# Designs tried in a protein design chat: VH-VL binders against 4-hydroxy-tetrahydrodipicolinate reductase (dapB). Part 1

Scores and structures below are computed, not measured.

Target 1, 258 residues: 4-hydroxy-tetrahydrodipicolinate reductase (dapB), of Thermomicrobium roseum (b9ky70)
Amino acid sequence: MLRLALTGVTGRMGRAVLELAASAPDIQLVCGLIRPARDPHEVAAQLPAPLALTSRVAELVQGADVVVDFSHPAVTVAVAEAAAHAGIPLVSGTTGLSEHDQAVILRAAQHVPVVQAANFSLGIALLHWLLPELVARLPTWDVELIERHHRHKRDAPSGTALALARTLLAAREPAPSPLVYGRGPGTAPRQPGEVGIHAVRAGGEVGRHTVLLATDDEAIEVTHWVQSRRAYAQGALEAARRLIGRPPGLYSLQDLVT
Positions, changes and structure headers below are counted from each chain's first letter, unless a header gives other numbers; Kabat numbers aren't used for antibody chains.
ipSAE, averaged over its two directions, is called F for ESMFold2-Fast, E for ESMFold2 and O for OpenDDE. V2 adds 0.75 times the mean of E and O to 0.25 times the DockQ between the complexes of E and O.
[cut] marks letters that were taken out.
The coordinates of atoms that the task and the answers printed are left out; those that the model quotes come from them. Centres of patches stay.

## First folded at step 1 (VH-VL)

Design ax7
Fold by ESMFold2, look of step 4:
Structure ax7 (fold): chain C 258 residues (1-258), chain A 127 residues (1-127), chain B 110 residues (1-110)
Amino acid sequence: as target 1 above (258 residues)
Amino acid sequence: EVQLVESGGALVKPGGSLRLSCAASGFTFSNAYMSWVRQAPGKGLEWVGRIKSKTDGGTTDYAAPVKGRFTISRDDSKSTLYLQMNSLKTEDTAVYYCTTDSPYYDILTGEYYMDVWGKGTTVTVSS
Amino acid sequence: QSVLTQPPSASGTPGQRVTISCSGSSSNIGYNYVSWYQQLPGTAPKLLIYENNQRPSGVPDRFSGSKSGTSASLAISGLRSEDEADYYCASWDDSLSGVVFGGGTKLTVL
């Protein structure tokens, strides 16, 4: 049984992790972190499954085999320090860490295995492995990236799309490849080696990313889409499973699934 | 602590003007979309309008009953939202709430959601 | 006359499940997210549900939301006396370029 401690237990990701972990036969939820001012009884009543709660980070990590963290930078750095002291691996999805905060994570990674990612989709992690292989074998093919998200998404291109674009550009080294954002009115024809990136905002999709590899005569499309945010929670739990027994270090999600 | 504090509510005769203010603290006001919502005595909630962040164009949207009479503006340097109300009618009598989505940021969608409300300021329009 | 239609009242006894409906059109609920608000007497509204079915931190799982076509629903299970309040649905309306609220439902816990 993998004993799991969780931060952010009332947030969207925390609730999703809790729900999935509660039904997983190989995982035991042992503790969750709450703010000091919160009543543990009232918070526990809100949760989709039973969970012991603490406001103390040292208590959170004791008795756990891994801690899964979806919280805020201040909480994340405290949890990383506690996990390192306790010898407990850390899975963290918290973003917005400063350089100072990130130095704390790196120090923790010297003592325990740590995985840190903004996106816990296993499929996206595998695309970062797969797409360089495709590009290397198809060096003259046109490459375009199309992403589609719900109408309310404020950023464009998506963070996932920008990360995939960087992977595609790196796979085309040494040739410098311009990243081209959309084709607006009056655009010129493609230059050889461009990687185009196109942001679509329509409907209610959580996220969809298509890489198009094409010639005049044929094309390959590789598409990843997310049906629900549960996919990220599933990925976080799988990362927690795969992190066990690894040497101390800072891992990407790709390192764990490839 | 995230707070919104409205001020400027008063008794005004029909045809008059009034300016409401909303002082914001505890979040990055310049990134937030801000809204006004009103509630007449014993009635339901009615959206008045909103103003986008200046990064997203700073544009405004208004409900039909107030369009052309009310103006929403913001001063990001003072973290303050304003509602200028002109040509007031008795139908404008209400508690006016200032709202924002800023207290939480959904890392998956990048959206701010309405989760902070002021306590409201009362505007009474009577002859 | 609200753009979104809610029943003016609903009632139940402690422990019961109650459902509050919200009917709109393709220009609002059909294409846009639905939010639900609770308003206790003498207080500002509080967000209960966003993005059709998501709960903010601090909202009990007794509250759930759903959406089908141009209609939305708020369900309250395990009804408690403190749930007695007014409940409003809201959605952005593309044709009006603004938020529309339902007329509100007064929930009475008997």
Scores: ipSAE 0.000, ipTM 0.400, lowest interface PAE 18.9, mean pLDDT 86
Fold by OpenDDE, look of step 4:
Structure ax7 (fold): chain C 258 residues (1-258), chain A 127 residues (1-127), chain B 110 residues (1-110)
Amino acid sequence: as target 1 above (258 residues)
Amino acid sequence: EVQLVESGGALVKPGGSLRLSCAASGFTFSNAYMSWVRQAPGKGLEWVGRIKSKTDGGTTDYAAPVKGRFTISRDDSKSTLYLQMNSLKTEDTAVYYCTTDSPYYDILTGEYYMDVWGKGTTVTVSS
Amino acid sequence: QSVLTQPPSASGTPGQRVTISCSGSSSNIGYNYVSWYQQLPGTAPKLLIYENNQRPSGVPDRFSGSKSGTSASLAISGLRSEDEADYYCASWDDSLSGVVFGGGTKLTVL
């Protein structure tokens, strides 16, 4: 039985993880973290499953085998330190960390295994593995990335798309030309080795990422999309399972699934 | 385009009641957290309260000054947000804004911010 | 009276860099994201910054947000006449179970 502590329990991901973990036979939820000055009774009433709550980070990690973190940078830093002190691994999906915050995470990773990811989709993680394999074996093929999201998404390209693009670029040797962000009137013709990235905003698409590899005669499309938080929650829990017993270090989700 | 249109603002006497409406369009209303924010004449912004999406429990939070007097509700079938104001006080005089978080949330985030604002509706409480 | 504290006024000349501070406590800015809103005269507020330092589409990079500890700051570089407005910081407060605003800062472009 994996004893799991959880932060960000009132957040979207925290709730998703809590709900999924509550139904997992191999996981025991032992404690959740609430921010100081929060009423634990009020918080508990809003949770999708029963969970003991504390505002003390030291108490959070006590009795836990792993801590899953989907909170805020300030909390993540405290949790990382506590996890390191307690000798338990950390799964963190918290974003927006400063350089200073990240330094604390790295320090914690010197003592315990830490997985840090902005996206806990197993599919995305595996895509980061698969894409270099494809590109390396198809060095002459054109490579383009197309991401599609709902009309209201404010960032373009998506963070996920940019990450995938970096993976694609890193797989190309020699170093390719800089990314081409879309193409329009006046744009130079596509150059050998060029990688384009395109952002589409339309309708209610939650998020779809397609990598296109193509020649004049054939093409491969690798497409990933997520339909619910459950996918990310599943990834986070799987990461928690796989961190157990690993040596100290900072891991990507890809490291754990490949 | 995302649009919020407030209505229902009026002149009322202290102790009176009023219901404001906010008609939402251009997005899936049922997915959105919705808030009311008010601004007294010549003063700053004051958060009134919010209501979560049904999927996140549909629960409400209120500012202390309006607790027990104001009620926020929503009709997802009509894409409409409501603010029922009872026992109105002179200090409730303000422009009332309807606001929404992003109608389509990043699945990984759990934070709320007031993304889109309506033009507001004026409530005046006076003898 | 506002939970978050802002200077009531700020000023600068065109092209200048100005900063607006927002101070709070652990229960709000300390543990929660900070948003900034711009309110032009006679208009509704507009989201300027979210999640401490993220800009919505349409907001120029002259605007930047930062957060450290229990304080946040909005920086406006290359000040323009159209930047004259009221600016409000906001954050969720865990103790109050609600959003709290700063008192607002009136920015004047001289």
Scores: ipSAE 0.012, ipTM 0.506, lowest interface PAE 10.2, mean pLDDT 90

## First folded at step 2 (VH-VL; from na1 with heavy chain Y109W)

Design n1b
Fold by ESMFold2, look of step 2:
Structure n1b (fold): chain C 258 residues (1-258), chain A 126 residues (1-126), chain B 106 residues (1-106)
Amino acid sequence: as target 1 above (258 residues)
Amino acid sequence: QVTLKESGPVLVKPTETLTLTCTVSGFSLSNARMGVSWIRQPPGKALEWLAHIFSNDEKSYRTSLKSRLTISKDTSKNQVVLTMTNMDPVDTATYYCARIPEYDFWSGWSDAFDIWGQGTLVTVSS
Amino acid sequence: QPVLTQPPSLSVSPGQTASITCSGEKLGDKYAYWYQQKPGQSPVLVMYQDSKRPSGIPERFSGSNSGNTATLTISGTQAMDEADYYCQAWDSSTAVFGGGTKLTVL
C-alpha cells in the first residue's frame, strides 16, 4: 500500500486526485493539508472522500510514502522541505514558482526523488519521447503542429504546443526561422525545415494536439487529446507510483515513463 | 521592515458609510504571500475581528456583520480597503489592520496576526 | 460565534508565575494564539500555534493547549508584563478572540 499525503485538497486538481486515490486499491490516503484558519471537520465533510486533515506540514508528511502537491508556491516550498526532511518523494504540479522557490525544490531533490511538471498527461510525456524518433527518421518531411482548445483559452499557442515544438526542433536541424505562427496574410511560402504552429479556439475541448508529418504523397498524424481533467490526476498518481524507490533527483514526467 | 498604517482618524455620522484604508509598506500586494485582516476594539472592550482578505483574493467576514462589510485590495496603491455601511454609535472603536503571513518553512501557514498597524479611531456621532 | 472564555482579571506579585486560561469547547483541536496589549498600544503577538514563541518574546512566556483549555504562562512576572492578554482561535474561516484578561502586577 502506497501511503499518500495531499495538498490543495479543496482545489479542482486536489479533489480529482483525492477522488481517484480513494478508489485505488493500492493507495491509502493518510493526510491532507489545510490552512490553520480552516476547521478540519468542516473541510472533511465537504470532500468527495474521507481524509484526515492537518494544518502542520511536518504532520502532513509523517507516515506518508509520497506527497502529491497541487497548491500555491509558498505551500509547495514548505512541503518540499518537509518531504526532504522526512525522506519521502514529492510529486508537484504547482506553477508560478520564483527562482528562489525553484532553488528550494532543487535542494529537496538532492535528498529525495521529486517530479515537477506543469502537465501531468502521461500521453504528452510519451510524445516527447516518440516524436524525436519519428522526426529523426523522416528528416525531409514537412512538420506542422495543430492544437485545439476550448473557446475561453486565452494563450496561444498552448504551453503544451510550444513544448512539443521545442522537442520537434531539437530532433532536426532548424531553418533560419524555424517556427511559423499561423499562416495569415503576409507570411512567406513554406521553407524547408519550418515547423508551423496553428492554434484553434472552438467548443469545449480540454486540449488536443496533432503533429502532422507529410510529403507530397503521404502523411502521418499523431494526435493526443484529453477527454477530462481526470487524465491529469491519473497522471499525477501514476507519477507517484513510479517515483517510489528511485534515487534522489529532480525528474520530469518523461523521465518516469521512458 | 513590513509595516501597516490605517487611514484616519475619522468622524462619521450615523447611517453613513465608513471607508478605511490600510497602506502596506515593505512588501507588494501584487507579489505578496500574505493576507490582511481588519480588527476593531470599542473603548474599554475586547478585540473583535471583522474581515480578512488572503493573497489569492479569498475573503471571510464576521458572520454578524457580513451584510455591512466589504474588504478588497487596491494593488496599484498597495492598500487593503474596508467598507462598512450604515454606521451606528456602537461602531465607535479603534480599527486595526493586521497581517497574516501565508508561509512558514516547517509549520505551514502560521495564521497568526504577527504585525499590527497603529490603529485609527473611528467615532460615530450621535 | 463560538465563545472563548478568559478570566477578566488576574493579579500576581513580581517574580510570581501568572497562568492565563482560555476556555472553549474542544479548543485543543484548534491552534491557540495569544496577544499582549498595553494601554494605548496595538496588540503584540506573544504566542502562536499553542506553544511557539515569536522572536523577541522572552523565554518566560510559554503556552499549552489541550482538551477545552489553552494556557499562557508567564514565569518570573515583571512590571512590564502588566497588560491585557487576548487568546484567539480560528473557527469556520473566521477569527474568534477571547474577552481578554487584565494582568496586574502588584
Scores: ipSAE 0.005, ipTM 0.480, lowest interface PAE 11.1, mean pLDDT 87
Fold by OpenDDE, look of step 4:
Order: sequence, then structure tokens, then C-alpha cells
Structure n1b (fold): chain C 258 residues (1-258), chain A 126 residues (1-126), chain B 106 residues (1-106)
Amino acid sequence: as target 1 above (258 residues)
Amino acid sequence: QVTLKESGPVLVKPTETLTLTCTVSGFSLSNARMGVSWIRQPPGKALEWLAHIFSNDEKSYRTSLKSRLTISKDTSKNQVVLTMTNMDPVDTATYYCARIPEYDFWSGWSDAFDIWGQGTLVTVSS
Amino acid sequence: QPVLTQPPSLSVSPGQTASITCSGEKLGDKYAYWYQQKPGQSPVLVMYQDSKRPSGIPERFSGSNSGNTATLTISGTQAMDEADYYCQAWDSSTAVFGGGTKLTVL
């Protein structure tokens, strides 16, 4: 039985993880973190599953085998230190960390296994593994990335798309030209080795990423999409499972799934 | 420079309603990580917490005084207001407003009263 | 409403160590906060989350919390440390203060 502590329990991801963990037979939810000033009974009543709550970070990690963190940078730092002190691994999906914050995480990673990811989609993680394999074996093929999201998404391209693009670029030898962001009137014809990235905003698409590899005669499309946050929660829990027993270090989700 | 300043009547008659205002300078009450409490101290006695308004506008009150207390926030004026009804001489005290930074970058959640106003003495007398 | 209990007064000689205790139900499971108040002044935060010192607070101030008792320790007590000290904790969404301890430096 994996004893799991959780931060960000009232957040979207925290709630998703909590709900999923509560139904997982191999996971025991042991404690969640709340603000010192908050009423634990009120918070508990809002949670999708029963969870003991504490405002003490030291207590949070006590009795836990792993900490899953979907909170704020300040909390992440505190939890990382506590995890390191307790000798338990940390799964963190918290974004927006400063360099200083990250330094604290790195220090913690010297003592315990830590996995950080902005996106805990196992599919995306595996895609980061798969894409270099494909590109390396198809060096002459054209590579394009197309991401599609709902009409209200402000950032374009998506962070995930940019990350995938970096992965693609890194797999090219020699280093390709800079990314081409879409193409319109007046755009130069495609040059050998360039990678285009395109953002589509329409409808209610939660998120779809397609990598196109193509020649004049054939093509491969690798497409990933997410239908619910449950996918991310699954990834976080899987990361938690896989961190157990690993040596200290900072891991990517890809490191855990490959 | 962050400052809190209490303002309001210094003399209140019994049964009247006290309205105190805490004017905040140096930070915005719209800050998602800041809360404000009212705390009073009768002359020569201990601190007594009265009410709190969290950054998310949730409110809490001292149980024994809940029926008499109302705390509110005016973000446009950067003020927190405390209303206390049915004042009695026993309510004579220095009234403080104090903020809590809800987050500490080193320790996570803090919720400590790190900055206090100078306090205002309110005397309840006929 | 939970009650935090402090000794009403404590006297120490300069250079000695002062230990101010604060006891309450389940206090050991909560964070304790400490405030210093000098005559005619507003309280000043001197310790938060049991043992964390705010900026500007001397290192001679330390804190601990165990067994439902929080302790503020002042090593090498100085004359300037003479003040009232209040412990505080959160109960649910309500703040609770102790009765205060008058520290006299003889």
C-alpha cells in the first residue's frame, strides 16, 4: 500500500488526484495540506473524498511514502524541504517556480527522488520519448507540429506544443533553423530541415497535439489528445508509484515511463 | 512601505454601533495572498482576536461576538471595516488591525500577523 | 473556544535564558506564533510557525512546539527584551491568543 500525502487538495489537479487516489486500491491517502487559518472541517466537506488534513508540513509528510504536490511555489518549496528531511519522494506539478525556488527543489532532489512536470500526461511524456526516435530515423522527412485547443485558450502555441517542438529540434542534426510559427502570405517556402509549429483555436477542444512527419510520397502523424484531467491525475499517481525506491535525483516524467 | 492605520470614533455610547476602518497602504487588498484581522486589547489586558477577512473574502468571527461583528473589505479604497453593534463599557479597548501574509516563500503557508496598525483606543461611556 | 495558557509573568537576569510556555489543547498539532508587545506599542511578530524568525528578529529568539506546549526561548536575555509576550494559534478559521506573559529583565 502506497501512503500518499497531497497538497493543493482544493485545486483542480489536487482534487482530481484525490478523487482518483481514493478509488485506487493500492493507494492510501494519509494526509492533505491546508492553510493554518482554514477550517479543516469546512475544507474536508468540499473535497471529493475523505482525507485527513493538516496545516503542518512536517505532519503532512509524516507517515507518507510519497508527497504529491499541486500547490503554489511557496508551498512546493516547503514541501520539498520536508520531503527531503523525511526521506520520501516528491511528485510536483506546481508551475511558476523562480530560480530560487528551483534551487530548493534541486537541493531536495539530492536527498530524495523528485519528479517535476508541468504536464503529467503519460501520453505526452511518452511522446517526448517517441518523437526523437522517429525523427532520428527519418532525418530527411519534413516535420511539422500542429496543436489545437478551444477558442478561449490565450497562449499560442501551447506550452506543451513548445516543449514538443524543443524535443523535435533537439533531435535534429545538424541543428535546424529556428521554429517557423505558422505560415501566411509572404512567407518564404519551406526550407530543408525547418520545423513549423501551428496553433489552432476553435470550438471546445481540450487539447490536441499532432506531429506530422512527411515526404512527397508518405507521411506519419502522431497525435495525442486529452479528454479529461483524470489523465493528468493518473500520470501523477503513476509517477508516485514509480518514484518509490528510486535513488535521489530530479526526474522528468519521461524518465519514469521509459 | 506597508502600513495599516485604524480610524473611527474614539468615544462610543453604550448600545451604539462602533465602526472602525483599517486603511492599508503599501499593498493591495486585492492581493490573493493577504488577509486582515481585527484584534482588540482592553487596558492592561490580553490581546483578543475579533474577526478576520481572508484574501478570498471569506470571513471568520470570534464565536462569542459573532452576532455583533461584521467585517468587510473595500478594495477600491483599500480598506477593511469592522462593525460592532451594541457596544458596552466592557468593550473599551485599543483596537488593532493586522495583516497576514498567507504565503511564506520559505515556509509555505504562514498566516502570521506580521504587520499591525498603531491601534486606536475606543472608549465606551455614557 | 480553545484556550492558550501562559504564565502571567517571568523574571530573568540579563544574560540568562528566558523560556515562555504556551499550552493548549492540540497545540502540538498546530503552528504557534509569538508576539512581543512593549508598553504603548503595537505587537510585533517575533516567531511564526513554531520556530521561524521574521526578518529583524535576533537569533537569540527561538521557538519550539511539542506535546501541546509551545515555547519561546530567549537566550542571553537583554534589557530590551522586557515586554509582554503573547502566543497565538489558529483554531479552524479563528485566531486565539494566550493570556500573555510579562517578561521582566532584572
Scores: ipSAE 0.035, ipTM 0.580, lowest interface PAE 3.8, mean pLDDT 92

## First folded at step 4 (VH-VL)

Design d1
Fold by ESMFold2, look of step 4:
Structure d1 (fold): chain C 258 residues (1-258), chain A 122 residues (1-122), chain B 106 residues (1-106)
Amino acid sequence: as target 1 above (258 residues)
Amino acid sequence: QVTLKESGPVLVKPTETLTLTCTVSGFSLSTYGMGVSWIRQPPGKALEWLAHIFSNDEKSYRTSLKSRLTISKDTSKNQVVLTMTNMDPVDTATYYCARIPEYGWSDAFDIWGQGTLVTVSS
Amino acid sequence: QPVLTQPPSLSVSPGQTASITCSGEKLGDKYAYWYQQKPGQSPVLVMYQDSKRPSGIPERFSGSNSGNTATLTISGTQAMDEADYYCQAWDSSTAVFGGGTKLTVL
């Protein structure tokens, strides 16, 4: 039985992790972190499942096999130091860490296993392993990347799409291929080795990424999409399971799924 | 450089409503975990916490004064406002605003304003 | 309303150790905070979360919190340390201050 401690218990990701962990037969929720200025009884009443709460980071980690953290950089660095001191693995999805904050995470990783990711999709992590295998075996095939997100997404291409594109380009030896952002107005036949990247904004879709590999005669499409943010919470829990027993180090989610 | 400055009337009549404004600079009222508290100190007496507001708009009030206090913030103006109704001569005090910083949810009052003396004439 | 009890005054000689106590039911289960206030000035944070010292506070200041009592300790006390000292803790979502201790360095 995996004893799990959680931060960010009232946030969207924290609630999702709490809900999934509460129904997982292999996980025991042992503690959640709240700030000293909050009433633990009021917070506990608002949670989707029962959870003991503490404001002391040392108490949070004391009875846990792993800490799952979706919070704020200041909380994350405090938790990382406490986890390292207590010998407890850390799963963190907190973003926005400064260089100073990141140095704290790296020092913690010298003592305990730490996984740090901005995206806890197991599927995307696996694609970063799989796509180089496809490209290496199909070096002359055309490669295009199409991503679709809801109408309100402000960044384009998506961070996931840019990361997948970098993975595809790195798999192309001997020289980097040019990235082409859409096919704008004009007659521009494809040049050999280009990797096109196309951003679609429509409807309410959470996120979809398709890698197209093609010749004149056949094509392969690999598509990943999410139906809900619960996919990320599921990925965080799986990362927590896979960190157990690993040597100290800083892991990517990809390291854990390969 | 982080600063907080209290402003508002320095003399009020009994039963009037006091409105105090805390103008902040050097930090954002929208930063996660950040908060501002109001604390008062009657002349020659101890500190007394009144209320606070956090960036996520969570608020808390001193229990004995809850019916008289309202706290709000305007992030665009860098202001936190305290309203206290039905002022009485016993409410004469120096009123401070103080920051609750974001770092690690320390929940300390780490930077205080200079304070403003509010006198309630009898 | 919860009460944090401090001795109203404490006198020490220069160079001696001052120990200012703050008592409250199960205070050791909470974090203690300490503020220094000199006459006519705003309070200054000198200790947070029991034993953490803010930047700019001399190393002679230290803190502890266990059971029902938090303690602010000033070793090698200097004349400039003469001030009122307030402890503070959180009770649920409200802050509670002690009554203050006037430290005199004679």
Scores: ipSAE 0.458, ipTM 0.776, lowest interface PAE 2.6, mean pLDDT 90
Fold by OpenDDE, look of step 4:
Structure d1 (fold): chain C 258 residues (1-258), chain A 122 residues (1-122), chain B 106 residues (1-106)
Amino acid sequence: as target 1 above (258 residues)
Amino acid sequence: QVTLKESGPVLVKPTETLTLTCTVSGFSLSTYGMGVSWIRQPPGKALEWLAHIFSNDEKSYRTSLKSRLTISKDTSKNQVVLTMTNMDPVDTATYYCARIPEYGWSDAFDIWGQGTLVTVSS
Amino acid sequence: QPVLTQPPSLSVSPGQTASITCSGEKLGDKYAYWYQQKPGQSPVLVMYQDSKRPSGIPERFSGSNSGNTATLTISGTQAMDEADYYCQAWDSSTAVFGGGTKLTVL
């Protein structure tokens, strides 16, 4: 039984993780972190599953085998230190960390295994592994990336798309030309080694990413899409499972799935 | 620069209602997660917490004074308001508002107003 | 409502170490906060979550919490440290202050 501590219990991801963990037979939820000023009874009543709550990070990690973190940078730092002190691994999906914050995470990673990711999609993590394999073996094929998201998404291309693009570019030898962001009237013809990235905004798509590899005669499309944020929670729990027993270090989700 | 400033009557008669306003400057209450408490201090005595309003508008009150206290937030004016009914001379004190920033999860009163002395007298 | 108990007063000579205690039921299970208040001024946060020092607070200030007692320690006490010190904790969304300790630097 994996004893799991959780931060960010009132947030979207924290709640998602809590809900999934509560139904997982191999996971025991042992403690959640709340703000010191909050009433644990009130917070507990808002949670999707029963969870003992504490405001002290030392207490949070005391009975846990792993801590899953979807909270705030300041909390992440405190939890990282506490985890390192307690000798338990950390799964963190908290974003917005400063350089100083990251330094603390790195220091913690010297003592315990830490996985840090902005996106806990196992599928996306595997794409980062798979795409270089494909590209390396198909050096003459055209490569394009198309991402599709809901109409309200502000960033284009998505961070995930950009990350995938970086992975694709890094897999090319020699160093590829810069990314081409979309194509319109007056755009120069595609150049050898060129990688295009395209963003579509429409409807309610949670997130879809397609990498196209093509010749004149055949093509491969590798497509990943998310139907719900539950996928991310599932990924976080899987990361927690896989992080147990690993040596100290800072891991990507990709590191845990490959 | 973040500042809090208390305002309201400095003299209140017994049985009347005190209304104090805490005006926050340096950031918007609507866009920045922050809690605000009211704390009072009778002359020569200890600090006494009265009420708190969280960034999500949840409220808490000192149990012994709960029936007399109301805390509210006006994001449009960037103000937090405290009302205290049935004032008594014993309620004479300097009243402070203080903030709790959410970004640090400290839940510490890191910034205080200068306080306003409220005297309850007939 | 929980009660936090502080010594009403403490005197130290300049350069000496001052230790102000704060005791309360289950305080060991909670974070302690400390505030400094000089005459005619608003309280100033000097320690949060037992032992964390806010920016601008000298390193000579430190804090701990063990058992049911939190302690604010001022090493190398200076004349400017003369003030009232209040401990504080949270209990179910209720903030509780101690009675305060008047620190005199002789």
Scores: ipSAE 0.778, ipTM 0.908, lowest interface PAE 0.6, mean pLDDT 95
Fold by OpenDDE, look of step 6:
Structure d1 (fold): chain C 258 residues (1-258), chain A 122 residues (1-122), chain B 106 residues (1-106)
Amino acid sequence: as target 1 above (258 residues)
Amino acid sequence: QVTLKESGPVLVKPTETLTLTCTVSGFSLSTYGMGVSWIRQPPGKALEWLAHIFSNDEKSYRTSLKSRLTISKDTSKNQVVLTMTNMDPVDTATYYCARIPEYGWSDAFDIWGQGTLVTVSS
Amino acid sequence: QPVLTQPPSLSVSPGQTASITCSGEKLGDKYAYWYQQKPGQSPVLVMYQDSKRPSGIPERFSGSNSGNTATLTISGTQAMDEADYYCQAWDSSTAVFGGGTKLTVL
C-alpha cells in the first residue's frame, strides 16, 4: 500500500488527485496540507473524499511514502525541504517557481527522487520521446503542429504545444527555421525547414495536439488528446508509483515512462 | 511598496456603530491567498484579533464578538471595512488592519497599518 | 477559545540571552508567530511558522515550538530589543494572541 500525502487539496488538480487516489486500491491517503489560517473541518467538508488535514509540513510527510504537490511555489519549497528531510520522494506539478525556488527543489533532489512537470499527461510525456525519433529519421519532411483547446483558453499557443515545438526543433538537423505562428491572409508559402505552430479555439476541447509530418506523397499524424483533466491526476499518481525506489535526482515525467 | 491605512471616526458614542476602513496599496485584495485582519489593542493591554477576510471572501470572527462584527471588502476600491455595533467604553482601543501575504502559506501578519485610536465616550 | 499564555515580563542584561515562552493547548501541533511592538508603534513580525525569520530580522532572533510551548529566543540581547513581544497562532480560522511579554534590557 502506497501511503500518499497531498498538497493543494482545494485546487483543481489536488481535488482530482484526491478523488482518484481515494478509489485506488493500492493507495492510502494519509494526510493533506492546508494553510494555517484555514479551518480543517470546513475544508474537509468540501473535499471529494475523507482526508486528515494538517497545517504543519512536518506532520504532512511523517507517515507518507510519497508527497504529491499541486499547490503554490511557497508551499512547494516547504514541502520539498520536508520531503528531503523525511527521505520520501516528491511529485510536484506546481508552476511559477522562481530561480530561488527551483534551487530549493534541486537541493531536495540531491537527497530524494523528485519528479517535476507542468503537465502530468503520460501521453504527452511519451510524445516528447516519440517525436524526436520520428523527426530525426525524416529530416526532409515538412513538420507542422496544431493544437486545439476550448474557447476560453487564454494562452495561444498552449504551453504544451510550445514545449512540443521545442522538442521538435531540437531534434532537427540542420537547425530549422524559426517557428511560424499560424499563417494569415495572402501568400505564405512554406519555407524549407520551417515549422508551423497553430492554435485553434473552439467548443469544450480540453486539449488536442497534432504533429503533422508530410511529403508530397505521404504523411504521418501523431495526435494526443485528453478527454478529462482526470488524465493529469492519473499521470501524477502513476508518477508517484514509479518514483518509489528510484535514486535521488530530478526526473521528468518522460524519465519515468521511457 | 505595500501599505495599509486605517481610517474612520476617532470618537464614538456608546451604543453607536463603529465603521473602520482599511485602504491597501501595493497589492490587490483579489490576489490569491491574500487576506486582511482587524486587530485591536486597548491602551496598555494586549493585542486582540477581531476578524479576518480571505481573498475568496471567506470570513471569520472572534467568537465573543461575532454578533457585533461585520467584515467586508471592496475590491474595486481595494478596501476592507469593519463594522462593530453597540460600542462601549471598553471597546476603546487602537484598531489595526494587517495582511497575510500572497499564496497564503505563512499566514503571518507581515504588514500592519499604523493603527487608529478609537475612543468610546459620551 | 484557545488561550496563549506568556510571562508578563522578562528582564535581561545586554549581551545575555532572552527566552520568551508561549504556551497553549495543542500549540505544539500548530505554527507559532511572534510580533515585536515598541512604544507608540505598530507590531512587527519577527518570527513565523515557529522558527522562520522574515527578511530584515537579525539572526540573533530564533524560534522553536515543542510540547505545546513556543519559544522566542534573542541571543546577545541589545538595548533596541526592548519591547513587548506577542505570540500568535491560528485555530480554526481564528487568530489568537498571547498576553504579551514586556522585555526590559537593563
Scores: ipSAE 0.772, ipTM 0.902, lowest interface PAE 0.6, mean pLDDT 95

